VH-VL binders against q9vpl3. Designs and how they scored, part 9

Target 1, 224 residues: q9vpl3; the task's number for its first letter is 25
Amino acid sequence: RGKINIQRPKAPHYERARVVAVTQPKYPELPKAKSCFKTRAERTQQQQENPYNEIIAREVRNWLDHSRLVAFFHLSSITADDIFRVRVQLHKQNLHLKSYGSKIIEQAVKNTRYEAIVPLFHSNHCIVFSPDPEKTAALLRIVRRVPQMVLLGGIVEETMLSRNQLVAYAQMPGLHAVQAQLVQTLSQAPGHLIQQLQAHQNSFVQVLDVHAKNQMNEETPKST
Below, E stands for the ipSAE of ESMFold2; O stands for the ipSAE of OpenDDE; V2 stands for 0.75 times the mean of E and O plus 0.25 times the DockQ between their complexes.

## First folded at step 25 (VH-VL; framework fv_anetumab)

Design t25 (at its last look DockQ between E and O 0.24; V2 from the best seeds 0.62)
Fold by ESMFold2, look of step 25:
Structure t25 (fold): chain C 224 residues (1-224), chain A 119 residues (1-119), chain B 111 residues (1-111)
Amino acid sequence: as target 1 above (224 residues)
Amino acid sequence: QVELVQSGAEVKKPGESLKISCKGSGYTFTTYWIGWVRQAPGKGLEWMGEIYPGDSDTEYSPSFQGQVTISADKSISTAYLQWSSLKASDTAMYYCARGELWGYYFDYWGQGTLVTVSS
Amino acid sequence: DIALTQPASVSGSPGQSITISCTGTSSDVGTYDYVSWYQQHPGKAPKLMIYEVSERPSGVSNRFSGSKSGNTASLTISGLQAEDEADYYCSSYTSDSTPYVFGGGTKLTVL
């Protein structure tokens, strides 16, 4: 489909991506016993140049490019049945649960503003992608019943949010009004340099935080 | 300022029905959980269940499943706890409490509703 | 279904530090950081004092602190004051059949 972000094929899970990669021509490799010496640099370079890793890294880049909502979780031990049930519930809301190796994430976000997320993937984890930031509340409601998925934070409209900021964002009334305020901020500070983009990104987080606090203050109407 | 205001104390007889209320103000009612907590006289706290008023999703403690009904009316920012047939053992203080959308604690509590069931 | 065990009572003198324990299992206390602590004065609603093991809400005195080790969470009150006399409950969210559990409560008496 590829005409709209939500109709692009979702990135396959790590295991499913392996099946797709089998269609590429390759030659037999030497047994590891015969190739008993490789430097640390050669092992790292070999893994970086593996065509399977690059295919999966491109899938991650596509998800990041087409997702206006990304949420990161630490994943404690969970049964395959339970994680599958969560994946189904999330999918009904156009929320796509994925997991990738840290090397693949590092390769996917290389030379992007999202390089800061790489440390999140050094432990057992999962990621939820969606083209619709309005689904943040639905995401958090669904995973509320899954204590094994520990919320770490997320990305909304290309802005990194802490755990508390993401929860506050999801609880704000009038998400469309917040989106309009973000557009006004972008118009005031057009960025052409990476440093300008980082400054505007930090301003967006602060604007969301101020807006969340202002909405909290405005939620105290006196009832008679 | 976030506030949860509960309905007044009730004195009932066994077999009667009852519906008590919890009105939330100062926040977006539909995007936070409302939990119900029971405290029998001189006893500790017991979680009864919770509701997400945005879509009325509910969960009950196994100890209270089928014995009470938790509901909400989001148009008036009010959650309810309801019995179809009260028992003397239902005599307790009942609190409502607010939970974050993601987070596992109750940050604001109602003042409590004392329910007394006696002949 | 999983009970959180607290001592029934503790006592201390003004100015002392006191610790209240909350012992559960790996499924409620050990594995996750979802332990919370509530203070309840007689005839009043509970008040959140600590969440996520050690986080203190705005407006709660820094005399209150939380920690855990293994399957036991602890609430520590330093510089004990008469107003701290209350019941204290721990709670946790579980992956067991009951999403929330409270401990049995601890009555703190300031001598």
Scores: ipSAE 0.677, ipTM 0.842, lowest interface PAE 1.2, mean pLDDT 79
Fold by OpenDDE, look of step 25:
Structure t25 (fold): chain C 224 residues (1-224), chain A 119 residues (1-119), chain B 111 residues (1-111)
Amino acid sequence: as target 1 above (224 residues)
Amino acid sequence: QVELVQSGAEVKKPGESLKISCKGSGYTFTTYWIGWVRQAPGKGLEWMGEIYPGDSDTEYSPSFQGQVTISADKSISTAYLQWSSLKASDTAMYYCARGELWGYYFDYWGQGTLVTVSS
Amino acid sequence: DIALTQPASVSGSPGQSITISCTGTSSDVGTYDYVSWYQQHPGKAPKLMIYEVSERPSGVSNRFSGSKSGNTASLTISGLQAEDEADYYCSSYTSDSTPYVFGGGTKLTVL
């Protein structure tokens, strides 16, 4: 009696496999918490091959090309008002907060050195641009007070940095001298960066779930 | 090596003013937060507030807002905690601690300053 | 006063593994991965043992580990040693009126 390998069950007969494939319950994707911003789906639908998308993509490229500091953030349930407040604060420091659809980003960075950032834009995200890498500390300080903005990583002086590396960069003395050393060190460990970025993505899902739950609890009117 | 050195123990009377200090060394003083934490005798830790010495951005716990003043002198890498008028209830150990710029934890702590307020 | 809930005391024998729990709410431990653990020996300043739920600072023994499930964070100390006898405090970011909240502390006794 052949030991039933429970770890790798034999592929069912072709006919059975077809039946199983057809009868697999399609679980409805849990409605992603509607952020006050147009749902990704709504944004994606509006991004039909419209000449307008090309214009926006060019704008994104222009920002990327002229920025020495680029920071990527995940946005949890944040109100438009909160975003506006943060935007104003950032603007005072010559930091520019922008939000783009994933398709626009993809189009903008296609066949460019920035193509690696595309996986970061699977959810609600925003980007902060600056021509001055010395503003990294100011950026992080401002965003620290905004729990709805989760730092994913960034680009400093054309070098991709993880969240931790970006923080470390901001905390270093004399940005110019230390920057060169950091860039050299970071260039040697691209694999570690990817792992760290992925880890943060996983944590984001959890944060989003908790935030959604909290919003549901606040909407339950205290029946007195 | 990162080190935070606090000023010595203080014995004061109610109504007196007091300013204690925390000097940081071994790191860039202006790019980390400095937090103050109170520990009453036999009690737990209480966050009082923090300051970013780079621009003197300061945040207080609501419980300590208006009760104390946190300041920093970046030229000498020193943070301060100040009372205008001490109370007996202010008797406690006070710790300064270094906080990460973006995170919410304290990785290095001062040795503490014991403040005793007695009539 | 918003505080994280810790057991008042925990005890273990040398070589054993013990766990200290830290229970918060959805406004702190439940939502954010900014949980830290501090060790404090009598008459000494607190020492950071764990940050961001499970990260260890340099110089901290690998016997110390952190985890989180729901609104509860946990510090596990494996291979308990006499030197581990101390007070342990958890901390978390909170979206409430204060960005920091501490637990009440747990006294660990090594039997």
Scores: ipSAE 0.814, ipTM 0.912, lowest interface PAE 0.6, mean pLDDT 87
ESMFold2 (binder alone), look of step 25: mean pLDDT 92; pTM 0.941

## First folded at step 26 (VH-VL; framework fv_anetumab)

Design t26 (at its last look DockQ between E and O 0.31; V2 from the best seeds 0.65)
Fold by OpenDDE, look of step 26:
Structure t26 (fold): chain C 224 residues (1-224), chain A 119 residues (1-119), chain B 111 residues (1-111)
Amino acid sequence: as target 1 above (224 residues)
Amino acid sequence: QVELVQSGAEVKKPGESLKISCKGSGYTFTTYWIGWVRQAPGKGLEWMGEIYPGDSDTEYSPSFQGQVTISADKSISTAYLQWSSLKASDTAMYYCARGELWGYYFDYWGQGTLVTVSS
Amino acid sequence: DIALTQPASVSGSPGQSITISCTGTSSDVGNYDYVSWYQQHPGKAPKLMIYEVSERPSGVSNRFSGSKSGNTASLTISGLQAEDEADYYCSSYTSDSTLYVFGGGTKLTVL
């Protein structure tokens, strides 16, 4: 009597396998975990005077104070999965995607230099923070592929920029590139001057040489 | 002044490889997109793909995915479009164009490169 | 191939105003404000005339204006001039696995 191998049961006959496959209880897909992102309504309701709001507000302020690049986005019907994908991509670039309620933002920036950003937070929004302003182009490039994220503006080097200004900033040559260009331009200036000064002298010498050669040729008697 | 200068017209046979170029000047080449657009004779514009020369991030139209390769050399501010094996159907005018970093439009265009593939 | 729908041809007399339509879907023109318009003269490269539905690049005449309603974008050319005779293409961002889509083009004839 062959030992029934309980660990690797023989695959059932093809027909039985089909029946088993069809009769497998379709466990209702666990409700896709409610997108970790609370709807605006849910966020607004929870933002009652919760002592936690102060903590979160402090966190927001901390991010603002330590970031050299801050970008503000409106979110239009974006899924949690999409946000997660973007977050991962941004994180790879040391860009930090955060979402806060409008009231929290208001509380965080009250009586600060950032108070001007409050009007930007009337809808579903997210913020991207970075310690590196050179990442602005990378940020915009990454987010460009997510049309649900609409750029509203940002703060770069403590300067508030409109959407267009932020894009313009991102498209500028880096500081080092500009400096290199300046150095190159400055280094070429003396060289050009010297070349111009020498060119005149060289031309004069050439003219004199030609003249001297012509005189020598005239003095050679045609020995007939 | 912003300018995109493309390589000259090409006449090729089916099965041959081809690489055409687009050189940008007058702007920061690495911070703008370069898109390629095909226009068959007497037909409309077709977006093929684009590249961000700063990091060579590349996106293709599904219709052109695997059919062409877009690349860039940022050291010489040049983008490339290449075929490994040309077809007669590849006969067209090819334009490179500068794309704004955030926007979905092309603000400056090259003069175009005519590619003729004939047996 | 997802294409934006444009009339094949439009005509007008000098001084008139004409409108070129570009009809897409909710996956492109209807959902996003990323419509651009290009002018192409025969044998020339396209030129950007309008971007983001209604914005004009520097150097483009104020006779050119753009608008959008629903899934249809429109380019309006006021005070039509002979030099406006060209092909016009609309373009839009699309979410359907393609970043850019162009319309079929409209030939504008100035009578």
Scores: ipSAE 0.833, ipTM 0.912, lowest interface PAE 0.6, mean pLDDT 87
Fold by ESMFold2, look of step 26:
Structure t26 (fold): chain C 224 residues (1-224), chain A 119 residues (1-119), chain B 111 residues (1-111)
Amino acid sequence: as target 1 above (224 residues)
Amino acid sequence: QVELVQSGAEVKKPGESLKISCKGSGYTFTTYWIGWVRQAPGKGLEWMGEIYPGDSDTEYSPSFQGQVTISADKSISTAYLQWSSLKASDTAMYYCARGELWGYYFDYWGQGTLVTVSS
Amino acid sequence: DIALTQPASVSGSPGQSITISCTGTSSDVGNYDYVSWYQQHPGKAPKLMIYEVSERPSGVSNRFSGSKSGNTASLTISGLQAEDEADYYCSSYTSDSTLYVFGGGTKLTVL
């Protein structure tokens, strides 16, 4: 209830919870009728919570440092029940579904080799982390039944992979094939990989822009 | 090269059982989906269901749930479509098709198996 | 209703460009990029021509292109040739029912 800080474990109910944070930027549910806009108190708390942004950024950095598999998704409109079921299915496979704000991601990857991923988080998104790169096929099989989670790409054993490369990696027969694919991927320039990821992101930005234009005469929330 | 080779044409009577096959080669069979698509004579394509042979995860179109069984034997890289009791309305061409692990399209198709059910 | 609507037939002369439409809903065409197109010659298996709205598989001529606007996807064949005469099917994977859906098919006749 109220403003939930990202630093603590998400506090959703396992039943009938609204855990679709990435579908409504910067808040988990529709706000109460009393205020659909940030109040003076909320602005003051945001300033006071700046140190907590660093705590959450360290959590993201910790996930990135300890995960040999990271996958990035654009998240379209999905029911809270469906995303919760997916999170549970993934968790049973040691796959951890998370979502963070773009400023938190930027802070987390600042001055690291992963700085290039920041543009992926300007739209609705989610991330899956795992220490087990061999679980990539299990991940993709599970999320394939969730068309609202649109694969953008990932990181496997510290190598950034495009969407097609990540799928190809998951479809290889074993560790030797994985090692060969990673060698090929390392020959690509980082700028080329960023361009491929940005192309997929732009497609989803266009969908979101159409949705914003179709919104009826209800006041748009402003963060400023 | 990726190839899906299906079993030969079948002529059956109503009430008989049938199991047709689709053998995949040139790729890792267990990490791609195999879908089954029906095409009645002179009609369009209908998705029947799919299987992930790596763990036998199977999904059926609601129109075909309980009407057919989709299975696979990963040791011989072969998927199956079977009926316990054929009907005349099962007369059709049946295709198997490969789907990417993540993706929503069929990139390679078998040559088709014509099943004719009549007395 | 979950249906992808295609015209029953289209025709064109050699060298022309033609477009085949595929109209659905926001759940199968409008909101997602899961539309694909298949070509089927008589007596043959379908062949993937376009996936993810506009992507072309290796080995498919660049005369085939795909696009969408709103809830309508389109397959465009430029420089029409006699071998393009075939049936064309669109398909998608719906978010509402987790189901593959094929259009009814369009017979292309090259005059």
Scores: ipSAE 0.687, ipTM 0.852, lowest interface PAE 1.1, mean pLDDT 79
ESMFold2 (binder alone), look of step 26: mean pLDDT 92; pTM 0.946

## First folded at step 27 (VH-VL; framework fv_anetumab)

Design t27 (at its last look DockQ between E and O 0.34; V2 from the best seeds 0.66)
Fold by ESMFold2, look of step 27:
Structure t27 (fold): chain C 224 residues (1-224), chain A 119 residues (1-119), chain B 111 residues (1-111)
Amino acid sequence: as target 1 above (224 residues)
Amino acid sequence: QVELVQSGAEVKKPGESLKISCKGSGYTFTTYWIGWVRQAPGKGLEWMGEIYPGDSDTEYSPSFQGQVTISADKSISTAYLQWSSLKASDTAMYYCARGELWGYYFDYWGQGTLVTVSS
Amino acid sequence: DIALTQPASVSGSPGQSITISCTGTSSDVGTYDYVSWYQQHPGKAPKLMIYDVSERPSGVSNRFSGSKSGNTASLTISGLQAEDEADYYCSSYTSDSTLYVFGGGTKLTVL
């Protein structure tokens, strides 16, 4: 029931989304009687909130809400075949390669602490989403063969990480393994508990230090 | 402390096989690349290839494809460089070097293994 | 063959600043920031001095700095010291063939 459906991927979604945006009709919004007393901000907001933009922004919010791992890349010149091949490789690992316009990203993260990521999207880019932070190493291993995808940084467990912090996170033992080891130790006989907690103390402190640093690191990333 | 310790110097004859080793310690062996670099006597550095020991993903320079085998045994944190039939032109110093998971540089190097192939 | 061109040798006096160049193409130096520099003393393994064009690893003196302009990367050593006498190699990862390449090396002589 919890089976992973590994079907062949369809054509690239962001190409489909761009085509749909061009072909969708735009409905004119005629002023109503109540709009005679609306502020300039309300009228501008009505004109800018086209239904297509809101649908895409909701998609981005949904990805962010359900992704414990998000990675940002600058995308240099790459063939469509190569980027599609990379997307397929990533998808097999539950890693989802996407691209969105900077205006859509801004709308999706408005009034959140993630507003700082918007400048990353002023140049050619792509984003990888995943619900599985354990897949960070697999992500970086795969894109290591794709020098056109230049790592900028990411978000892990709602904490923004720089490039170096994301790579360091991927190279250390997983938090889940440390948590499982602590639970196993606590379930043992009392005489063994003290000895085993002392043996794992350093690893637990290292994981807590990473989390503490991640909580403190909220500075705005620079564009480019 | 990160350390890469290579196997000792080798003196071989043409046509013999050889497998040299590189043992990594002080870090998580399976989440870093291990590259192999050749330096012929009095010459510069040549990248031979690399391996990601976590999944054995391996890449070779075209100059060395089919001439050597790169492998790893992650249970003992050891990478290998292997020849099935040595040539006199294989006389060189061979280094292993560690690369970060995402990055295009080698931050730590082994001490080198001198391979001498002579009749 | 070797894609990155370095001068065969360079020299300077103690206390001076010197620069070693590494010239390639857009696919190995110009477009990406994947250039690294290694120092090798005679009989020793190479040591990483600079990565990602200008980044310095922990434990490397701030007298070493890196930069790039167009298709040429540069390693600058300020306050030259006798211990800096060594061979220096640049390297990069090419986007065309996904290969790691080294320059031919530059022998630095401290006078």
Scores: ipSAE 0.697, ipTM 0.855, lowest interface PAE 1.0, mean pLDDT 79
Fold by OpenDDE, look of step 27:
Structure t27 (fold): chain C 224 residues (1-224), chain A 119 residues (1-119), chain B 111 residues (1-111)
Amino acid sequence: as target 1 above (224 residues)
Amino acid sequence: QVELVQSGAEVKKPGESLKISCKGSGYTFTTYWIGWVRQAPGKGLEWMGEIYPGDSDTEYSPSFQGQVTISADKSISTAYLQWSSLKASDTAMYYCARGELWGYYFDYWGQGTLVTVSS
Amino acid sequence: DIALTQPASVSGSPGQSITISCTGTSSDVGTYDYVSWYQQHPGKAPKLMIYDVSERPSGVSNRFSGSKSGNTASLTISGLQAEDEADYYCSSYTSDSTLYVFGGGTKLTVL
């Protein structure tokens, strides 16, 4: 009785082979499960087609277009609670802290004057917006107490500034303050002059009145 | 040139009040921090607190909170450090220093005010 | 209490390079690049020598350099001169409700 070589089973008889071939369940080719590995390109494309992302991108653009002060920060191991605290403090100064995904930012600033900011958003980041460029110093003071927020740069009056430039800007005497002081000084000058002129006139009139009174008193004949 | 000029040396008794001054010049006084640093005789530097003269935003070290008051008069570009009641342990050199708005360093220092508190 | 640890003293000969270390906790020097160094001569006010770990203010000699590795910041003085004899203090930001902390200081003696 020939040792059945279990390792190399003899090819089945032709008829059996045919039956086995026909009875092999043709498993429908499983729809090529779109490999969960959507290529980075496919993921990027799918993200681009998300109407929600477009809406958010428009929002970002609106903020950029309507803000005279924009500051970019890197976030390093900051908690949600810390962010909230900072947000509240900033809000009291009419500073608006926002966080967006890098892809959204890229989409928002694509083909715009803001495209240069894209490299700033490779990590966790946040943006602070303000309609008032004079709030730059306040912003920096508030954020200084939050070491997890690292200033990367900003946009002031449509000009992109480095970190150092933004700090320098904040440390300059406010143009408006200087102008206000100048106006105040100029406005006080005429007032002082008028007061001085009026004072002299009043004093002169007083002297004249005294003189007139004295003359009248001298002209009153002592009726003996 | 940036300069910080402090008031002269003080000799006081325990329980007395004291206010020392630091006048800044050569820069925009209202847009930089002014910090106060204590140095006891033969000891190291201790940060006490700082003030932003532009709006009088003030921060204290926990060790000095409630012990001193830091203030500023922007009209005369002067910062102040004051005690309501001095202690012998307050004997030290006190420095004012300019702090950059964003940075955590002091780039210009006053000449120091020696405060001696003795019975 | 967050403390920056410095050696009490360091000495060197003229022309040599010396290094002063400043070691903090992971929450301070190790986490942030806000280390400053100050030079203080006897009876004088401190002078800023290095800020932000390695930046030199205008007017400070290029013989002074700063670096950081892990929780240790270092001040290196190359080409040591007699005038470099002074106390040196490191400073850093702290997260413990204190914005600034100073090291204990290092006395540098030029032999």
Scores: ipSAE 0.829, ipTM 0.908, lowest interface PAE 0.6, mean pLDDT 87
ESMFold2 (binder alone), look of step 27: mean pLDDT 92; pTM 0.947

